# VH-VL binders against Isomaltosyltransferase (ctsY): the designs that were tried, part 30

Target 1, 124 residues: Isomaltosyltransferase (ctsY), of Sporosarcina globispora (Bacillus globisporus) (q8rqv0r968to1091)
Amino acid sequence: VEYEAEFGVQSGVSTNTNHAGYTGTGFVDGFETLGDNVAFDVSVKAAGTYTMKVRYSSGAGNGSRAIYVNNTKVTDLALPQTTSWDTWGTATFSVSLSTGLNTVKVSYDGTSSLGINFDNIAIV
Below, E stands for the ipSAE of ESMFold2; O stands for the ipSAE of ESMFold2 at other seeds; V2 stands for 0.75 times the mean of E and O plus 0.25 times the DockQ between their complexes.

## First folded at step 19 (VH-VL; framework fv_becotatug)

Design v3x (from u6x with heavy chain R56Q; at its last look DockQ between E and O 0.93; V2 from the best seeds 0.00; counts 0 for: pae E 2.9 > 2)
Fold by ESMFold2, look of step 19:
Structure v3x (fold): chain C 124 residues (1-124), chain A 120 residues (1-120), chain B 107 residues (1-107)
Amino acid sequence: as target 1 above (124 residues)
Amino acid sequence: QVQLQESGPGLVKPSETLSLTCTVSGFSITSYYVHWVRQAPGKGLEWLGVIWTSGQTDYNTPFTSRLTISVDTSKNQFSLKLSSVTAADTAVYYCAREWYGYSYGPFDYWGQGTLVTVSS
Amino acid sequence: EIVLTQSPDFQSVTPKEKVTITCRASQSIGSNLHWYQQKPDQSPKLLIKRASQSISGIPSRFSGSGSGTDFTLTINSLEAEDAATYYCHQSYSRPLTFGQGTKLEIK
């Protein structure tokens, strides 16, 4: 299941449509201040390690975003440069999820870099 | 304190190359994107182009064959070269910083501008 | 290319009155419309971003509204210092474009 960024709980960010190729009705930009994030309720039937992916655009260079699960930082996810702002890439990461509901955040924190456009997140 | 300052010759002869430098301070040149904008005397604003951190450039279509935008990160400088100039290129040239976190966004800081006159 | 058409081109205004300036885009641009003020012999200054979002250090008498194709900049109680030329600017698609400008003068 894919979780569209524009339908997540947005804090300090906003939905935009000024680049083609996003899924759904738009993407999220405006990661400008520490703590800016999009949060999703991700439900799984069994506790375990899951692979998740982020669809993004990073046309200016190599970016990064912090991933939090249930308010614990899991990783600084590398978001390698995309060919342009109109092309989209996928970055994957592994997380431990508990049975039932988990809050997953894509966040701009002190180790994050560049503006990026965030389209969706999914369990692989 | 964020500052941008344009510099270069105020007078350029027709058919020659206009060459300008934008020197920046107070922000990371590798995290922000600087655009070039010009304004002919008594006229409106015209976007020229941008260089991204990757080194890729986006130019306004009429200028694609004549315009080169570059960056020297060791000097905190952006450069603009416009070849084969005519009187129509007489303008105040600005460098402007894009608001952080946006790829196509507004410009939050502008240089003071430098007038370039194309005259024989 | 997205054309931004401002109205009016020129307006003579009295201090303390409400002034509105419109900007119409030739196609829908969502909220990717920004407003700048340019005083004589000065650089442009950002007033409003993303159609209606305020900018720190800009007087609250400036506000913006609209989305899609029709946008408005409002100066609620004009001050003498607001005599300037105002531009709208779209960041929806390349090439980035500006409106032709609206000049406000004090009567």
Scores: ipSAE 0.450, ipTM 0.843, lowest interface PAE 2.9, mean pLDDT 91
Fold by ESMFold2 at other seeds, look of step 19:
Structure v3x (fold): chain C 124 residues (1-124), chain A 120 residues (1-120), chain B 107 residues (1-107)
Amino acid sequence: as target 1 above (124 residues)
Amino acid sequence: QVQLQESGPGLVKPSETLSLTCTVSGFSITSYYVHWVRQAPGKGLEWLGVIWTSGQTDYNTPFTSRLTISVDTSKNQFSLKLSSVTAADTAVYYCAREWYGYSYGPFDYWGQGTLVTVSS
Amino acid sequence: EIVLTQSPDFQSVTPKEKVTITCRASQSIGSNLHWYQQKPDQSPKLLIKRASQSISGIPSRFSGSGSGTDFTLTINSLEAEDAATYYCHQSYSRPLTFGQGTKLEIK
């Protein structure tokens, strides 16, 4: 199940289309201030460990974003440099989700680095 | 106190290489991207290129064969070299910092600019 | 490359009046359009980013609007210090380009 960043709840960020190769109708940029984020309501039928995939572009260098589940930070996700701003990478990690609704955030916080373009997440 | 300061010779002879430095302070050189822009006297602004924090560069197409942009992180300095100059390269040269958090975005801080005149 | 065409090239303006400057892009650029002010012998100063987003420290009389190909910078209640040349700038694609400029002078 894919959740497009431009359809998440955006705080301090915005949708852009100035680089090719995004899914859906655009991607999110503008992670510039602490607390800037995109939030998703993710519902799962069973509590357990899921794989989260983050599709992104980081053309200037190695970036990072904080991942929150239900207001608890679960990781600082590394976003390795992509070949260019027009190429996209996928970063993956394991995430624990509760039965039913979970709020998942991709956030720029005090341990985050660089501007990146954020396309979508997938929960598998 | 974000500052960018261009420096270099104000006069360059035709066919020689124009060399400028941009010294920066008040921000992390590893977190921001610095572009070069020029402005011929009485004319508009022309983007020359950018160096990313990875060391990769993007140049405006007409300059690809003549332009080199580099960075020395130990000195907080960016450099611009433009080879084989002509009178058409006479301009004020600016370095400018890209707004944090964008891939291509606006420029929030500019140096004061330095005039380079190409004449014999 | 994307050509940005500003209108007008020049305008004599009266303090306290509303001034409108337009920028038209040769293709759609979404909201990737920024506005700068340049006073004589000075470097450009960012006024508006992403078509309409305000910049801290810029007077609220400056505002921007538009998306796609047609963009507007508005100066509500012009002040004498606003006499300058104004440029639009696109960050949609390489090469990054600027409009030709709009010069405002006090009459």
Scores: ipSAE 0.464, ipTM 0.850, lowest interface PAE 2.8, mean pLDDT 92
ESMFold2 (binder alone), look of step 19: mean pLDDT 91; pTM 0.941

Design v4x (from u6x with light chain N32D; at its last look DockQ between E and O 0.86; V2 from the best seeds 0.00; counts 0 for: pae O 3.3 > 2)
Fold by ESMFold2 at other seeds, look of step 19:
Structure v4x (fold): chain C 124 residues (1-124), chain A 120 residues (1-120), chain B 107 residues (1-107)
Amino acid sequence: as target 1 above (124 residues)
Amino acid sequence: QVQLQESGPGLVKPSETLSLTCTVSGFSITSYYVHWVRQAPGKGLEWLGVIWTSGRTDYNTPFTSRLTISVDTSKNQFSLKLSSVTAADTAVYYCAREWYGYSYGPFDYWGQGTLVTVSS
Amino acid sequence: EIVLTQSPDFQSVTPKEKVTITCRASQSIGSDLHWYQQKPDQSPKLLIKRASQSISGIPSRFSGSGSGTDFTLTINSLEAEDAATYYCHQSYSRPLTFGQGTKLEIK
């Protein structure tokens, strides 16, 4: 199941289209200040470990974003440099989700680095 | 607190290399990106290029063969070199900081600018 | 390359009047259009980002609007210190480009 960043709940960020290759209608940029984030309501049938995929672009260098599940930080996800701002990478990690609805947040916090362009997440 | 300042020789002879330094303070050069922009006397603004923290550069196409932008993070300095200059390269040269969180984005702080005249 | 065309090139205006400056892009650039003010012998200063977003420390008389190809900078009640050249700038794609400028003088 794929969740487009531009349709998540955006706090302090915005949708942009100035780089090709995004899915949907755009991507999210403007992670300018601490606490800027995109949140998603992710529903799963059973509690367990899932694979989260984050599609992003980080054309200036190695970036990172904090991942929250149900308001608890679960990782600082590395977002390795992409070849350019017009190319996209996928970062993956394992996440524990509860049965039913989970709030998943991709956030710029005190441990995060660089501006990045955020396209979507997928839960498998 | 945020400050950018260009420096270098004000006069460069035709066919030589123009070499400028931009010294920065008040922000982390591992988090922000600095662009170079020039303005010929009485003319508008022309974007030259940018260097990213990885060392990768993006140059305006006409300058690709003559322009080198570099950074020394230990000195908080960006450098510009433009080879084989002509009178058409006479301009005020600016360094400018890109707004955090967008790339490409607007430029929120600019240096004072330095005039470089190409003349015999 | 995206060409930005400003109108007018030059305008002589009376203090306290409302002033509008337009910028037209040669293709759609979404909201990736920014405005700068440049006074004589000074560097440019960012006034408005992303078409309409305000900048801290810029007087509220400056505002921006538009999207796609047509953008406007508005000065709601001109002050004498607003005499300057104004540039639009696109960050949609490289090469980054600027409009040709609009020189604003007080009469």
Scores: ipSAE 0.364, ipTM 0.822, lowest interface PAE 3.3, mean pLDDT 91
Fold by ESMFold2, look of step 19:
Structure v4x (fold): chain C 124 residues (1-124), chain A 120 residues (1-120), chain B 107 residues (1-107)
Amino acid sequence: as target 1 above (124 residues)
Amino acid sequence: QVQLQESGPGLVKPSETLSLTCTVSGFSITSYYVHWVRQAPGKGLEWLGVIWTSGRTDYNTPFTSRLTISVDTSKNQFSLKLSSVTAADTAVYYCAREWYGYSYGPFDYWGQGTLVTVSS
Amino acid sequence: EIVLTQSPDFQSVTPKEKVTITCRASQSIGSDLHWYQQKPDQSPKLLIKRASQSISGIPSRFSGSGSGTDFTLTINSLEAEDAATYYCHQSYSRPLTFGQGTKLEIK
């Protein structure tokens, strides 16, 4: 199931619509300060390793965002540049999730780079 | 701290190429986007284009055939070339830094501007 | 192209008074509108970003409001040094565009 960024819990970021091609009602931008993030409650029926994907746009260059699960950093997700700010890409990562509810964050932290537009996250 | 400084010839002949340099300091040119904006005498501000950190550019439509924006990261310099100039290109030319974290945002720091006059 | 129309084009103002300047966008631009001050022979200076967000080092007498198509810059208790031309600027859509300017002149 897809989790639209604009319906996640936003900290320090905001919803925008100034670039076409997003899903839902918009996307999230404004990752400008350390700790800015969008959080999602992701529920799974069994503990295990899951593949998740982030839909994003990175029109200025190669960006990155930190992924946290239950407040533990699990990876720095590379977000390769897209052809333009109106073009969207997908980046995938593997994560261990516990049975039931997991908080997954897409965060700008000290290892993150550039502004990016964040559209949604999903379990594949 | 953060500084941008435009430089180049103040007088350019019609049909020739206007060439300007923006030298920057106090910030990483691999993290911020620099735009060019001009202001004709007694007129408002006109956006010319932006160079992204990847080197890709977006130009304002009337300029797409005449404008080249580039960067030399080893010199902390951005360059603007505008070919086939006419009197309509007489303006103060600014380079400006975009506020961090957005695809298009406000310009938080501007150079002093340099007047370029196109005349015989 | 998004046209920004400012009102008024010119205003003669008295120090200590409250001044408002409006900017109307030709289509909705959310909150992607910014305000600049330009004094004679100087480069523009960012006053307000994203309609209403304050900028460090800008006097608190400057504030912004609005969203969508209608935006206002307010100067509470005008100072003589505020004589300048004021521009709104949208970053919602390419090409980036500016309003035509509002010139404030101190009486």
Scores: ipSAE 0.438, ipTM 0.845, lowest interface PAE 2.9, mean pLDDT 92
ESMFold2 (binder alone), look of step 19: mean pLDDT 91; pTM 0.943

Design v5x (from u3x with heavy chain S31H, light chain I33L; at its last look DockQ between E and O 0.64; V2 from the best seeds 0.00; counts 0 for: pae O 5.4 > 2)
Fold by ESMFold2, look of step 19:
Structure v5x (fold): chain C 124 residues (1-124), chain A 120 residues (1-120), chain B 107 residues (1-107)
Amino acid sequence: as target 1 above (124 residues)
Amino acid sequence: QVQLQESGPGLVKPSETLSLTCTVSGFSITHYYVHWVRQAPGKGLEWLGVIWTSGQTDYNTPFTSRLTISVDTSKNQFSLKLSSVTAADTAVYYCAREWYGYSYGPFDYWGQGTLVTVSS
Amino acid sequence: EIVLTQSPDFQSVTPKEKVTITCRASQSIGSNLHWYQQKPDQSPKLLIKRASQSISGIPSRFSGSGSGTDFTLTINSLEAEDAATYYCHQSYRWPLTFGQGTKLEIK
């Protein structure tokens, strides 16, 4: 199931459409200050390990974002450089989720780097 | 402290190449993009182009065959070359830094500008 | 390319008055519209980003509004030091473009 960044709960960031290739109605940019984030309510039928996919663009270099689940940081996700700002990549990692509702947050925190364009997440 | 400073010759002959540098300090040139903008005397602002960290450039349409923008990361310098100049290329040339976290975005710091006059 | 048209081209104003400057884009640009002030013999200075977002160090009398194609810069209670040329700028799509400018003079 895909969760578009522009429909998440945005804090300190905003929706933009000034690059092609995003899904849905746009992407999120403006990760510039510590604590800037997009939050999603992710519901799963069973507790367990899921694959999270983050679709992004990082034209300036190798970026990173912190991932939080239920207010606990679970990783610093590497976002390798994309060829351009109009090229999109997918970063993948394993995440443990509880039955029912989980709050998942893609955040710019003290270990994060670079501006990036954030398109969506998928939980598989 | 963030600073951008344009430099180059003030006079260029018609048909020759205009060559400028923008020396920057107070920020990482691998994290910010520097654009070139010019302003003919008494006229408005005209965007010229930008170089991304990938080495790819975006140039304004009228300049695609004449403009070269490059970067020397060891010297913290951006360079602009505009070939086959005419009197219409007489302008104040600025370099400007794009706001962090965007692409494209607004320009938060500008150099002081350097006047280039194209005359015989 | 996206054309930005400002109005008016020129306005003579007195201190303490409210001043509005408009910028119209030839197509929708969302909130990708920025405002700059350029005083004589100076470089442009960013006043407002993303249509309405304030910039640290810019007096609160400057504000921006609008989205899509129609944007406004407002100066509440104009001060003499605000005499300058004002430009809008879009960052929505290559090539980046500026409006033609609006010159404010104090009278």
Scores: ipSAE 0.416, ipTM 0.829, lowest interface PAE 3.1, mean pLDDT 91
Fold by ESMFold2 at other seeds, look of step 19:
Structure v5x (fold): chain C 124 residues (1-124), chain A 120 residues (1-120), chain B 107 residues (1-107)
Amino acid sequence: as target 1 above (124 residues)
Amino acid sequence: QVQLQESGPGLVKPSETLSLTCTVSGFSITHYYVHWVRQAPGKGLEWLGVIWTSGQTDYNTPFTSRLTISVDTSKNQFSLKLSSVTAADTAVYYCAREWYGYSYGPFDYWGQGTLVTVSS
Amino acid sequence: EIVLTQSPDFQSVTPKEKVTITCRASQSIGSNLHWYQQKPDQSPKLLIKRASQSISGIPSRFSGSGSGTDFTLTINSLEAEDAATYYCHQSYRWPLTFGQGTKLEIK
């Protein structure tokens, strides 16, 4: 299931369309201030380990974002440099989710680096 | 601290190539783009182009056939070459810095500019 | 390409007066509009980014507003040192473009 960043709950960030190749109607940029994030309500039928995929662009260098599940930080996800701001990458990691609704956040916190363009997440 | 400084010949003959260097200091060129902008005497600002980290360039439409922007990261230098110049290319040429996080975004620091006159 | 039209082209103003300068974009650019001040024989200086965001070191009398196609730069209490040409700049789409400029002159 794919969750578009521009339709998540945005805090301190904004939707933009000034680069090609995003899915949906846009992507999110503006991760500048600690705590800036996009939150998603992710529902799964069974508790377990899932693969989370983050689609992003990081044209300036190797970026990173903190991932929270149910308000607990679970990782600092590396977002390796993309060839350009019009090229998109996918970063993946394993995430444990509870049955039913989980709040998943992609956040800029004290260990995060660089501006990045955030397109979507997928849970598989 | 943060500084951008343009340099190059002040006079260029028609049909020749205008060649400028922007030397930067006080910041890492891996976290900022450097753009070139010019201003004809008594006129407004005209964006020329930018080089991205990948080596890809974006040039303003009128310049796509004549403009070359490059970077030498070991020297903290950006270069501009504009071929086949005419009197219409007489202007003050600026380099200007943009933070990578928006791409494209505002220009937070500008060089002092260098006047290039195209005349025989 | 996106055309930015500023108004007025020129204005003679009295110190302490509130001054507004407008910039209209030929298509919606969200908040991807920036304002610069250029004093005679100087480089442009960034005043306002992303329509309304303040810049460290810029006097608080400068403010920006607007989104989409209509943008305004406001100088709330003009100082003599504010005599300059003001440009708007869009960063929404290639090619990047500037407005034609608005020259403010002290009476």
Scores: ipSAE 0.145, ipTM 0.710, lowest interface PAE 5.4, mean pLDDT 89
ESMFold2 (binder alone), look of step 19: mean pLDDT 91; pTM 0.937

Design v6x (from v2x with light chain N32D; at its last look DockQ between E and O 0.93; V2 from the best seeds 0.00; counts 0 for: pae E 2.5 > 2)
Fold by ESMFold2 at other seeds, look of step 19:
Structure v6x (fold): chain C 124 residues (1-124), chain A 120 residues (1-120), chain B 107 residues (1-107)
Amino acid sequence: as target 1 above (124 residues)
Amino acid sequence: QVQLQESGPGLVKPSETLSLTCTVSGFSITSYYVHWVRQAPGKGLEWLGVIWTSGQTDYNTPFTSRLTISVDTSKNQFSLKLSSVTAADTAVYYCAREWYGYSYGPFDYWGQGTLVTVSS
Amino acid sequence: EIVLTQSPDFQSVTPKEKVTITCRASQSIGSDLHWYQQKPDQSPKLLIKRASQSISGIPSRFSGSGSGTDFTLTINSLEAEDAATYYCHQSYRRPLTFGQGTKLEIK
């Protein structure tokens, strides 16, 4: 299932439409300050390992974002440079989720780099 | 503290190439994007282009054939070259830093500007 | 390209009065509209970003509003040092463009 960034709980960031190719009604930009993030409520029927996909654009260079599950940092996810700000990439990694409700957060923290445009996540 | 400073010759002859440098300090040139903007005397502001940290550039359409923006990381300097200049290119030239976290955003720090006059 | 049209081009203003400057975009630009102040022989200074967001170190008498195509910069209780030229700027689409400017002179 896909979770659009513009419909997540936004902290310190904002929704924008000034680049083409996003899904839904927009994307999130404005990761300016440590702790800026988008959070999603993800419910699963069984605890286990799931695949998380992050759709993004990073036209200036190689970016990164921290991923949190239930307030525990899981990884610093690499977001390799895209061809331009109007092209989009997908970064994929494995995530462990607990039965029921999980809070998944895409965050700019002390190990993160560059501004990026964040479109959505998918949990499969 | 963040600083940007433009430098270069104040007088350029028609048909020659205008060459300017922007020396920066107080921020990482691998994290911020620097734009060039000009202002004809007594006139408004005109965006020329930007260089991304990857080295790729975006130029304002009328300038795509004449404009080169580059960076020298060893000197902490950005450069602008505008070829085939005419009197219409007479302006104060600014370098400006884009606000962090956007992919086109406002400019939070500007150099002091340098006047370039194109005349015979 | 997106044309930004400011009004008025020029205004003679009295200290302590409220001043408004408008900027109209030729197409919707969401909130990607920024305001700058430029005093004579100085570089531009960012006053407001993204239509209405304040900038640290800018006096609170400066505020911005609007979205889409119609934007306003407000100077509440003008001070003599606010005599300058004001520009709006859009970052929504290449090429980035500026309004033609609004010059404020103090009476």
Scores: ipSAE 0.522, ipTM 0.867, lowest interface PAE 2.3, mean pLDDT 92
Fold by ESMFold2, look of step 19:
Structure v6x (fold): chain C 124 residues (1-124), chain A 120 residues (1-120), chain B 107 residues (1-107)
Amino acid sequence: as target 1 above (124 residues)
Amino acid sequence: QVQLQESGPGLVKPSETLSLTCTVSGFSITSYYVHWVRQAPGKGLEWLGVIWTSGQTDYNTPFTSRLTISVDTSKNQFSLKLSSVTAADTAVYYCAREWYGYSYGPFDYWGQGTLVTVSS
Amino acid sequence: EIVLTQSPDFQSVTPKEKVTITCRASQSIGSDLHWYQQKPDQSPKLLIKRASQSISGIPSRFSGSGSGTDFTLTINSLEAEDAATYYCHQSYRRPLTFGQGTKLEIK
């Protein structure tokens, strides 16, 4: 299941379209300030370990974003440099989710780096 | 306080290489992107290119074969080299810092600019 | 390549009046339009980012509006120090481009 960043709950960030190759109607940029984030309501039928995929572009260098599940930070996800701002990468990690509704946030916090363009997440 | 300052020879002969440096202070050069922009006397602004924090560059297409932008992290310096110059390359050259968190974005700090004249 | 066309090229203005400068893009650029002020023998100064977002340290009399192709910079209650050339700038797609400029003079 894919969750488009532009349809998540945006805090301090905005939707943009100035680079090609995004899914949906745009992507999110403007991670300018600590605490800027996109939040998603992710519902699963069973508690367990899922694969989370983050689609992004990081044309300037190696970036990173903090991932929160239910208000608990679960990782600093590395976002390796993409070939350009017009190419997109996927960063993948394992995430534990509770039965039912989980709030998943992709956040710029004190351990995060660089501006990046955030397209979507997928939970598999 | 954020500062950018361009420097280099003000006079360059046709067919030679224009070389400039931009010395920066007051910000982390690993977090911000620096662009080069020029302005011919009495004319508008022309974007030349950007160097990303990784050291990779994006150049304005007409300059791709002549332009080299680089960075020396140990000196807090960015460099511009433009080869095979003609009178059309006479301009004030600026380095400028991109607003954090975007690509591409606006330029929040500019150097004072340095005039380079191409003449015999 | 995206062409930005400003209007007017030149305007002689009276202090305390409202001044409007327009910028039209040759294709839609969303909100990726920025405004700069350049005084003689000075570098450009950022006034407004992303069409309408204010910049810390810039007087509140400066405001921006628009999206897509049509953008406006407004100076409410013009002051003598606002005599300068104003440029719009798009960051939507490379090559990054600027408008041709609008020169404001005080009557």
Scores: ipSAE 0.513, ipTM 0.864, lowest interface PAE 2.5, mean pLDDT 92
ESMFold2 (binder alone), look of step 19: mean pLDDT 91; pTM 0.943

